# Ledger of designs, part 7: VH-VL binders against a6uvu3

Target 1, 145 residues: a6uvu3
Amino acid sequence: MDKRITLIGSKIAKTGNEFIYCGVLEECSECRFKKICHDGLIVGKRYRIVSVRSAKHPCIAYGDGVKVIEVEPSNNFTILIESKKALEGLTLSHSDIQCNNILCKYYNLCHSEGMPEKYKIMELHEKIKCPKGNSLIKATVSTIN

## First folded at step 26 (VH-VL)

Design ac3
Fold by ESMFold2, look of step 26:
Structure ac3 (fold): chain C 145 residues (1-145), chain A 121 residues (1-121), chain B 107 residues (1-107)
Amino acid sequence: as target 1 above (145 residues)
Amino acid sequence: QVQLVESGGGLVQPGGSLRLSCAASGFTFSRYWMNWVRQAPGKGLEWVSSISSSGSYTYYADSVKGRFTISRDNSKNTLYLQMNSLRAEDTAVYYCAKDRTIWSYRYFDYWGQGTLVTVSS
Amino acid sequence: DIELTQPPSVSVAPGQTARISCSGDKLGDKYVYWYQQKPGQAPVLVIYQDSKKPSGIPERFSGSNSGNTATLTISGTQAEDEADYYCQAWDSSTAVVFGGGTKLTVL
């Protein structure tokens, strides 16, 4: 199973939230939860929270306390897609936005190199102001493979 | 006691390059993410870049992507910022900042005193 | 990316309460951090995780965060508290975002 048990700050312990694991602090050395918090997580990798237990536990590094969560690795990316194609849960074939302005601050979000042929829309965010007038929305997507 | 000491700032022409260094002591450097934050004269704080504890993951503000490279040498407890294709807008005091996060909720508990970079003809 | 808005300046008399706001969309769903910067000095962390204080920060400093607004409160403001104050948050793009800063003047 890819799913793992860990802890995270209570305020952000919500199903669907993502985080990057940044590593163990020296203050964690004496913590009775050290193994549960840190074992099996890879520094720099992104994880998605799939379940949350409601009880709070003390944490010396996060004084608001922590909650037990179940996580799985996330291969999510942020891209721009045409607003008319953008529905959460849909699977779409990859298609580059027709734009040759490589200096645009959004270029890499519109033209994603290395993406597989298909992706699933996980979450829709704000529409952006495209300088060329395209109707684009920022989306978090996941590779399906 | 945590100490961060930046160096390598100075005057440089537009289009030029500089390399900043930050010497770290008083903590286990290799366990913490490190950051660069800058402040233009009379302006606010702007995050520039972050690097993971091993150096394998790097993150950049959009304003510096493709021009700046963050790196670290854990054997020397030193953080670096290679700055290329410098512009007048890069003129700022550059701070080295220690990260104290576990889960992408970064904040900076210790800062160096900064090193001034001036980009002008 | 989230945008954090602070008033450019706040003025208070010595001994009065200063309140510095930081506004952003759904900011209450995030941890908010506050930094103090005196002229010619590096920033110093004064509030972390919305309302927690590092060791050595005076008891007169406090923080709150709810809805779209976080607030740094300084009760019994002293002349030494005159500084620029910045709020800071995290977003899902792994970027760190600062507010524009608030100059606190103690008259």
Scores: ipSAE 0.509, ipTM 0.736, lowest interface PAE 1.5, mean pLDDT 84
Fold by OpenDDE, fold request of step 27:
Order: sequence, then C-alpha cells, then structure tokens
Structure ac3 (fold): chain C 145 residues (1-145), chain A 121 residues (1-121), chain B 107 residues (1-107)
Amino acid sequence: as target 1 above (145 residues)
Amino acid sequence: QVQLVESGGGLVQPGGSLRLSCAASGFTFSRYWMNWVRQAPGKGLEWVSSISSSGSYTYYADSVKGRFTISRDNSKNTLYLQMNSLRAEDTAVYYCAKDRTIWSYRYFDYWGQGTLVTVSS
Amino acid sequence: DIELTQPPSVSVAPGQTARISCSGDKLGDKYVYWYQQKPGQAPVLVIYQDSKKPSGIPERFSGSNSGNTATLTISGTQAEDEADYYCQAWDSSTAVVFGGGTKLTVL
C-alpha cells in the first residue's frame, strides 16, 4: 500500500489515528514545511498514521507544533453490525441490517453504500439503541485486500 | 474582515424543498472547507454538512443524508445547501461556518448570523 | 456517535470563576473547541485546540483538556459572559460533534 511522509499536529500524531486531510491554510503559504506537509496528501481523503517520529516542529496553525508521520490511505468504514458478531479482529461478510425504515437516523449506517464483500472489524464503538429492537453496535471496519 | 451572510430561509411545508446560500468575503474562499451547522429553536448546535475547498468531497450528518446536498461556487464565493424532503425536525436556524484546519480535527473560526428555516404545515 | 456531555447550566457570581465541563470518551486525546453564543446571535469561537484563544477573546477565558474531560474556565466572570457555551470535537466516525451546551448565568 502507498505510504507517504507528512506532518500532523503533535497531539493527534499517534499510530493508528485517522484523519481527513483538509488542505492548505493561508498562513501555510510561506511555511518552510509546506511541501512535506501538503504536497503528498489529497484533500478530502482519509489517512491512517502508521508511524510517528519524536521530533516536534513549530507550526503557525497548531500551537503545540507538528510531528513527522508516515501515513497510508485508510480503507476503513463506519457501519452498524449485529452485536453478536461484534469482535475486534474478526473478519465478516458484509450484510446490510434488515430494516425498511428509511426515516431512521441510523439507516445509512445500517445500509452503507460501497461496502466490500468482506471486512475486518478494527474497532468497536458504542452500542446503538435501535428503534426496532435490533442489537446493534457501531464499528470501524477495514476492507480485506 | 471575514463575513458570512446566509440567505434563502423561510417557511416551507413538509416534503418541500429549499435552497440556502452563504455569501463569503474577507478571505480566500476557495482555500477553506465550509460547513453548515443548524440550531433548532431553543436547542443546541448540530453539524449538518461539510464540503471540501474544491467541492470534490462532501460529508453529511446521518440525519440529512440523502435529503440535503451541499455545494459551492468558488467563482462566486458562495456556499449552498439544497434541502429536499424537508421534515418538521429540520426546522432550525442554519449557520454557515468557515473551517480553519489542515487536518480533520476541524473547528469553525467564523460563523454567519444564520437564516431561519421553518418546516410546518 | 460519541457523546459530549455538558452540564445544562452553571451559575456564578460576578468576579468569581466559572468552570464548564465537557466530558467524552478519550476526549483528552482529541482537540476540543469552545463556542460562546448569546441570545439571538451566532456562535463565536472562544477556545480552539483545547487552550488556544482567538484574537479578541478576553484573557479571563482559558481552556484545558485531559483524560475524558475538557474544561472552559472563565476567571473573574463578567455580566457580559452570560451566554450558552458549546464544546465541540471531531469524531472519525461521526464527523463534527457538539456538546449539548451549557447556559452560564451570572448572578
């Protein structure tokens, strides 16, 4: 998988963290780190930090400074899965939650578009109170390649 | 000075549509992500939607996915929110909010004064 | 969705210190932002990145974030500080999240 070196705010520079790159600020225009910070990323795309260097560098936009990180494009999705299937590290075949209530605020998480046939559960989040009584839990899942 | 001016709010029936606009000035509009945040009467703030600087990427709260569409015209320094299939719970003041973030841990450094959308029979 | 929990109201006498909490799971690992909103007005950013202040915000405003709780502190609270205050963070799963808001009353 394609990996890139870039910078990120020191506080959020942790292996495993994900972020969406939002782009260049006006004050970044004259920054000596502009190239390494911005040129390797695509606005709107999600990345996962795979490594962090310890050295801290000054940043006009982030008062705590920035750290050098190695990132890769994230292939993670957030979905609702049945609680009984919820185990971190487990590989599952994708299946939409059976529900026809299109007005439910969770409908899109229960019927996520573009999901792969199989995914690995990376992280479990909170249990969801389904209005229909389904036992569901929010999960971050990663495409199996 | 940064200015954000929302318009297009009004009274609409359930199931109806409305298009909001936000005129931006005082900064390089095309550099920054823009957002819509709403506030129901007497309630708290709720993020609605975000759009990337070029408009290529859009994000929505689950409550509005499939019904609302955020867009922008950088040549006009204008942000839009097309709202379809409106519901009573969509009644709120809708604020235009500017990003000031390189990474997704975003915040809104400037807000418009908002435009009121009322969905009622 | 991650929940940011704020007390619905906080009261303080003029000149005293007001503290508004914002609690969430692993919130200390995230950047937290605070907004002030007075009646009939738009929100105004008062704290960003946990403890940073935009220009124009009085020195009496400060912020901290540790563990599961972020705190907005107003030392020497003034009558004009009476407002609703909202904390905000970013969730990789649910995007932008606001707290429920806290009404600060200056007695």
Scores: ipSAE 0.825, ipTM 0.935, lowest interface PAE 0.5, mean pLDDT 93
Fold by ESMFold2, fold request of step 27:
Structure ac3 (fold): chain C 145 residues (1-145), chain A 121 residues (1-121), chain B 107 residues (1-107)
Amino acid sequence: as target 1 above (145 residues)
Amino acid sequence: QVQLVESGGGLVQPGGSLRLSCAASGFTFSRYWMNWVRQAPGKGLEWVSSISSSGSYTYYADSVKGRFTISRDNSKNTLYLQMNSLRAEDTAVYYCAKDRTIWSYRYFDYWGQGTLVTVSS
Amino acid sequence: DIELTQPPSVSVAPGQTARISCSGDKLGDKYVYWYQQKPGQAPVLVIYQDSKKPSGIPERFSGSNSGNTATLTISGTQAEDEADYYCQAWDSSTAVVFGGGTKLTVL
């Protein structure tokens, strides 16, 4: 199944937020909610919050409490794309930016090895100052299955 | 009881390479995400990189992507940072830091004493 | 894409209350963390999740976070509290941002 119920710190619990599950803390070993909080989540995997229940529950690791959330796996990546092509919601074909400058601090964002050939733009962020003068904007994209 | 001891810093030319190590003790190293955070002389703190408890997932600040590689050896309780294509702005004290985070909104509960990397001609 | 602003310095007399601010847009919607760094030493976590203290941190340290401002408060400031203090929040699910730091001087 795509969706799963879990818990997260109250200030993180907002629809549309993403998180990477980092694992169980030693403090969680005594928690009677440990199973619902942690089971079914894979360490290192990214999840997106799709719904939030408003009630807070106590947590020794998060003193402001936790909230029940529904999550789904996220296949989002951060890349640089040409600013002229950048509109949220569009589906584009991936192509690497023409640049061989391995010393560039943006190199991996321009050369995202392993990206699928097509992606959907989920969110646009800031434009960057490309040393080669390319007009590039940082974007969160998702793969198309 | 948690101890983190960095080593491998030194003087290096721009474009050069350096490998940092962090020896960990006093906790179950293989159960925790680990991090590098740096501090340029007279400047504040900057997160550099994170690695998952198994080593399968790595994350980098934009300023170091493509040049730095974080890794770990859980059998030796050691964290590494391979730094390539070094620039003057990489000059900093590099700290090894233990993560205490469940949901990736990171913070660092224990820090090493740091190792100085100086990049100059 | 939050930027955290701290005053460069704060001076207090021994026994007085020190307040170190950390400002950012909508910072109250985030968890804020505070680190103490004494000269030549590693940073030490003193406040996490806005107001919680790790074991071993004196009761005189407290934290708050609302609106656009988080505050680290030291009520009976002692000479040993002289240090740099950094606030920290998240920028994204994978990225962290620190404030520029505040040098606390106890005269």
Scores: ipSAE 0.560, ipTM 0.781, lowest interface PAE 1.5, mean pLDDT 84
Fold by ESMFold2, fold request of step 27:
Order: C-alpha cells, then structure tokens, then sequence
Structure ac3 (fold): chain C 145 residues (1-145), chain A 121 residues (1-121), chain B 107 residues (1-107)
C-alpha cells in the first residue's frame, strides 16, 4: 500500500477529504519542512486523507498553519448511473447509457472511456436533468481489482 | 511583472471550433498549474479547466469535458484551450489564470484581461 | 457541493466601512478567497485563505470566515473600490465554486 506522511493546510486536514497534489511552491524552497510536505507525492495524483494529527505547524503559504496527515492514493472516477441502482457501497457492473447526443453537456459522464467493468460506489452526488428523461445521478466510483 | 495575455476569441457558429492562446511572462511558467475561467456576459465566474505544470494532468468542468482540450507549451510559455462543438452557452469572456496551490483547493492569484468568444448563428 | 450566496449589491458612502457577505453551509471549515472585478477589467485576488492579502492590496481590505459566513470588509471605502466582488471556495469534489457576485456602489 502506498500510504505516506505529509503536511496539509489545517482547514483541509480532515479524514476523508481528498486533494490533488499540485507541486512545490517557490516559497517552499527555503522551508525546513519541505521534504516532509512534498517528498513521495506525485504532481497531478489524487490522495485521500486517512488520518490527521492535531498539532499545527507554521507555514508561510498557509497562514493558519499545516497539520501532519497520512494519505493514500485515490483511484476515483465520476460517472452517471441510474438513480434506482445507486446505493453507496454497492458494487455494479459498468454499462454505458444508450445515448448518442454528443453535444449533451453530460455526454462524457454517460460514456466513460476506459472504465473498468466493475466499480464500487463511493459517494452519490446530485441528480441531473437528462435531456432524454433518463433518471441519472452523478457518482464517485472506485475501480475493483 | 506577471502578465497573461489571451488571444484567439471571436465570433463562431454553433458546432464550430476555436483555439484560445494565453501568452505568459514574469514568472517561471513551467512551475505552475494554469487554468481557464469564463464569464458569460452579465453573469458570474465559472471555472472551465486546469492543467498541471508539466501538462500531464488535465481537469475539466462537466459542461465542457470532451469538447474542450487544455494544453500548454512550456518552451513558448503559452497556454491553450481548443474548443470544439461550441454551443450558445459557451459564449463568454475566457480568462487565463495563474494558480498558486499545493493541494488542489485552487485559487487564482493572477488573471489575464480575457478574450471574448461569441457563439451564435 | 456547496452553494455560495452573496447579496446582489451593497452601497456605502465614501469613508464608511463596506461589508460583503458570502454564505454557505459550514463555510468556516473551508478556505475562502475574494476577487475584485472592476468594470471592463479582469478579476484581481484581494483576499486568500480567509484573511491573507496578496502584495499590493491596500490595508483597508480584510477578510474573516466563521460558521456559515465569510465577510470581506473594506474600511474607509474609496471610490476606486466600486466593483463586483466574488467569493470562492471548494466542495468535496475538486471543483472551484464562486459566489454569484456583489456589486459594491460607493455613493
């Protein structure tokens, strides 16, 4: 497992929050915590916070300070699924929505290229107004090995 | 110091294509994530797309995903937005915006003056 | 999935204090950012991470964020402060959310 210890802005430091690591700021180059904050994180990768230490440490980039966290990679995707099939924690077989409206603003959420055949529903979001009248809900899903 | 200059806006028919450019100067372009934010006439701000410092990772608002492609050329300090399959609701001023974020909870410290895209028959 | 609500307009006399609110569910748990947009101009970041100011932003600008409400405060408001002001935060997705904007009028 690719769990790592790092630091994050104190208001972001909540178990279950996710973030995408964006890289080192130039202000961080002189920071005594630079290695702890940045080593081992990959620019552009998504991480999930699995634990938070309560102590704050000073940070020039984040005025209310930073907290020590433990993170793991997050392999989440956003798709649309039928609302009546949608239950958090449920594992589903992927099937594309039958629709050829390529100008629809939701098209790519209905027709996910490269999506694994099975997925687990991690979080349900808002229902959307499908132009074709399908009852769809936006969901964050994770791949199944 | 930091300057962002957008270009490439104009009038285009629905279903058409347009490519926006943003020339950057006054900072080390290749170290920063870059963004497009748009503003429909008389309306508020809407994030469109983000691209990582190397260009390897891209993120899009749901409303533009699959139609718009963000890219960058770090050797020319230039950010691009390729807009295909344009719709009337894409009519907006498009701003190039510099990011100053470590952990994706983004905010935009410098903005260009914008370029107007009008999609109409 | 947070919605940010701002009053459409705020009016103050020159020299008075302007307060522009931004409301959202548990907004105090998030960092809030403020942008000023003068007519015909691009937005300018005036407050980041609730209360910090970028270089070049006048001392009269300040910010706070607690509970469900963030506030941009301009003390001793000047005519040049007349602009639209947008708050910004995030939700549990990685998407950026802006408030609808507030037109500040200096009478």
Amino acid sequence: as target 1 above (145 residues)
Amino acid sequence: QVQLVESGGGLVQPGGSLRLSCAASGFTFSRYWMNWVRQAPGKGLEWVSSISSSGSYTYYADSVKGRFTISRDNSKNTLYLQMNSLRAEDTAVYYCAKDRTIWSYRYFDYWGQGTLVTVSS
Amino acid sequence: DIELTQPPSVSVAPGQTARISCSGDKLGDKYVYWYQQKPGQAPVLVIYQDSKKPSGIPERFSGSNSGNTATLTISGTQAEDEADYYCQAWDSSTAVVFGGGTKLTVL
Scores: ipSAE 0.562, ipTM 0.772, lowest interface PAE 1.4, mean pLDDT 85
Fold by OpenDDE, fold request of step 27:
Structure ac3 (fold): chain C 145 residues (1-145), chain A 121 residues (1-121), chain B 107 residues (1-107)
Amino acid sequence: as target 1 above (145 residues)
Amino acid sequence: QVQLVESGGGLVQPGGSLRLSCAASGFTFSRYWMNWVRQAPGKGLEWVSSISSSGSYTYYADSVKGRFTISRDNSKNTLYLQMNSLRAEDTAVYYCAKDRTIWSYRYFDYWGQGTLVTVSS
Amino acid sequence: DIELTQPPSVSVAPGQTARISCSGDKLGDKYVYWYQQKPGQAPVLVIYQDSKKPSGIPERFSGSNSGNTATLTISGTQAEDEADYYCQAWDSSTAVVFGGGTKLTVL
């Protein structure tokens, strides 16, 4: 895995936490930490914190400061799965929910593009009331190689 | 100073379409994620949609998915919201809101004055 | 998904301390933001990252966040503080989430 060193708000600088990098603020232009904070990340990408250093540094954008972290790209997805398959830690083979209602607000979660063949259920969220009566639950899943 | 000015609101019939615009100034527009937040009359704030700085990533509330499309033209410093298949429950003041976020724990530091969208027969 | 719950209304006499709560699961682990909205106006950010104040926000405004509850505190509440207040957080599943809002009345 291609690990990167970067910074993140102190409160959320915890191993295992994930975040999406949103980009450089105008206020960051003169920041002495600009390079380490921004150069190694890609806007829109999700990262997982794998380690945290204890030292806190000032940040113009985050009043509680920032900490140095080591991150790796995260391959987590949010999808809907059948409730009967919903068990944290379980590895599943991906299959789209059988539904042709493209106007459903959950369609993309039921038919997620680019999903791997297998994934591990990392976290279960709320049950979803499917308009067609399917028993579904929202889940965070991670790619299994 | 940062300024956000919404326009395009008005009266539209159910099933109709409307396109909102938000003209941004006072900051480097292309660096920031932008958002639409709406407020039905006498109700609370509801996040509608977000778009990344380049426009490559878009997010929608479940209530508008498949009907609304957020977009932006960074050369014009303008944010858009294309609203199709409008419903009565879409009636609201629509605010343009600017991000001040480096990481995904997002919030809005500036808001426009809002533009009223009324969906009624 | 996280849900943010606020009391629909809070009343306070001038000069007294107003406290508006925002409750949500594991909210203390997240950054919470607060917005003030006066009648006919757009929301204004008054607290960011639990307890920080943007420039121009009076010192009497403060915020805290622990456990499952974030709190907006207005010490020495003034008539001009009468407004609706909304808490807000981020969730990876639901993106941006607002509380239902609290109407603060200064008696």
Scores: ipSAE 0.825, ipTM 0.933, lowest interface PAE 0.5, mean pLDDT 93

Design ac3
Fold by OpenDDE, look of step 26:
Structure ac3 (fold): chain C 145 residues (1-145), chain A 121 residues (1-121), chain B 107 residues (1-107)
Amino acid sequence: as target 1 above (145 residues)
Amino acid sequence: QVQLVESGGGLVQPGGSLRLSCAASGFTFSRYWMNWVRQAPGKGLEWVSSISSSGSYTYYADSVKGRFTISRDNSKNTLYLQMNSLRAEDTAVYYCAKDRTIWSYRYFDYWGQGTLVTVSS
Amino acid sequence: DIELTQPPSVSVAPGQTARISCSGDKLGDKYVYWYQQKPGQAPVLVIYQDSKKPSGIPERFSGSNSGNTATLTISGTQAEDEADYYCQAWDSSTAVVFGGGTKLTVL
């Protein structure tokens, strides 16, 4: 897979954590770690930490310092799915929840934009009480390439 | 020094549209993510939208998704918020807020004075 | 989705210590930020990354974060500290999240 090396705040440097890379700060311009921190990442891209090194390094932006991490692009999405289809590890074809209530607070989770045709259920979360009575559950899903 | 000045607020009817602007100075605007945060009268802070430094990525709260559009003109050091299909619950002071983050664990180090948007029939 | 819960109000006498809590599931694993907002004014960042202070913030302000609770502490509270205080964090699913705010009254 397309793995990259970078740095991240020590507290959040944990395997499995995700983050969005936001870019270079002005104060990073003269930082000796600028290349390792920034060159391998794409602004706006979501990444998942796959490994963490124990050593801390000083950072002018983060007072608790930073750790070296290995990351890969994340393909995870949070959506609502029908409870009857909810099984971790299962691959599903994407379909929006049938609902036309655009004022519902869950509308975007039921009609997620940019969803792939197929995804794998990675993690199940809490059940959602649908105002229309649909049996729904929140899930983390991963794009199948 | 960093300055953020919002404008464009006013009274609008439900279903109407409004466009907010935020003029930025005192820092390299094109290097930072920018945000809109709103506050209804007598209520708390609510994040509305974020835009990446280049404008390539935008994020929205569920409450405004499909109705609001965040954009920026880095050549003019200006942030925008196009608000369509406005509702009464959109009534709030809208703040422009500067990001200070390399990663998504984000926070806002500078805020504008805000501009009031009132949606009422 | 993470929710941040704050007490609606806290009262303290001048010179005493004020403590404002912010609770959330596994909040101790995240960075927490605090903002001060006085009436008719924009929010001001007073704590970042749990316990760090921006330049210009008085030494009497401090922050901590562990378990499920972050705390803003104001030692030797002064009249000018009367304001609303908001905690804030980031969630991968809901992006930026604010607490409901706490009104600090200096008696």
Scores: ipSAE 0.684, ipTM 0.844, lowest interface PAE 0.8, mean pLDDT 92
Fold by ESMFold2, last read:
Structure ac3 (fold): chain C 145 residues (1-145), chain A 121 residues (1-121), chain B 107 residues (1-107)
Amino acid sequence: as target 1 above (145 residues)
Amino acid sequence: QVQLVESGGGLVQPGGSLRLSCAASGFTFSRYWMNWVRQAPGKGLEWVSSISSSGSYTYYADSVKGRFTISRDNSKNTLYLQMNSLRAEDTAVYYCAKDRTIWSYRYFDYWGQGTLVTVSS
Amino acid sequence: DIELTQPPSVSVAPGQTARISCSGDKLGDKYVYWYQQKPGQAPVLVIYQDSKKPSGIPERFSGSNSGNTATLTISGTQAEDEADYYCQAWDSSTAVVFGGGTKLTVL
């Protein structure tokens, strides 16, 4: 059971949103919600919001208040993939784009370090005009296990 | 008082490298995420990179991924930016900025004075 | 992917109210932040989370955010308020976006 209950600023509290937990602030020291808000979250880890409870609770760090949410770990990445293979929800085998232009502004998106062999396309973004002529699209993907 | 002092800027040719430093004081440096934000001459602000309080997690704007490396030394209260494969569009004043964010939707409560990087032939 | 649009300049007489807009699609659903930058100086945070002020920011500064528009308002504008003003929001959980900036002139 990977899901956790926590709190987040009310304007961020939407199902499907992701965040990286950045840690406790000094203002949180007197908050009665400090334990539920922070316990079990790891600084630097990415989480996805899977449910939101509508009631707002006071927070001195976030003046519009916070909402209770349920979260799960997320391993989303942004990469470039071939436009012809890009369909949201599709699971693909990852392969690097053959290009050694390390001065290219998109280099890391074409040469994803640490990416597992397989990924699921979560969201498609803008098409990219590759200097080498490749037909690419920017995508948010999630690793599968 | 929070103080952030950048250094290491200068003139460099395209394809060259520079290392920026930011000396921090007036707060517990190891508790806070740190950031680099840049401003091209006569232009607006652009976020460059962020690093977690321990240094274990790093994040980059798409325009600098694979070329820039953010790091920190918490024993010296110092933030770094290693810039490789520099391009003309990297010409900017680079600001060190302190983060005050619980959930990664960042904003910057204190800024240094900046250091100018000029990439020109 | 959100673009934040600000007017390039705003002029106001001393003592009058200045309003600097920041427009973006559904911007009222996001937290908006405002920075003041005087010539040759670093930015200073003046409004966070739409309408909150850090310590030391004058009472004449206020902020609002609804629909597609956030507004920085300076009532009783003084000569020292002359600066560039940038709005900021997020595009995603990791991406920060700034507006293009507005030069406030007090004349």
Scores: ipSAE 0.555, ipTM 0.778, lowest interface PAE 1.5, mean pLDDT 84

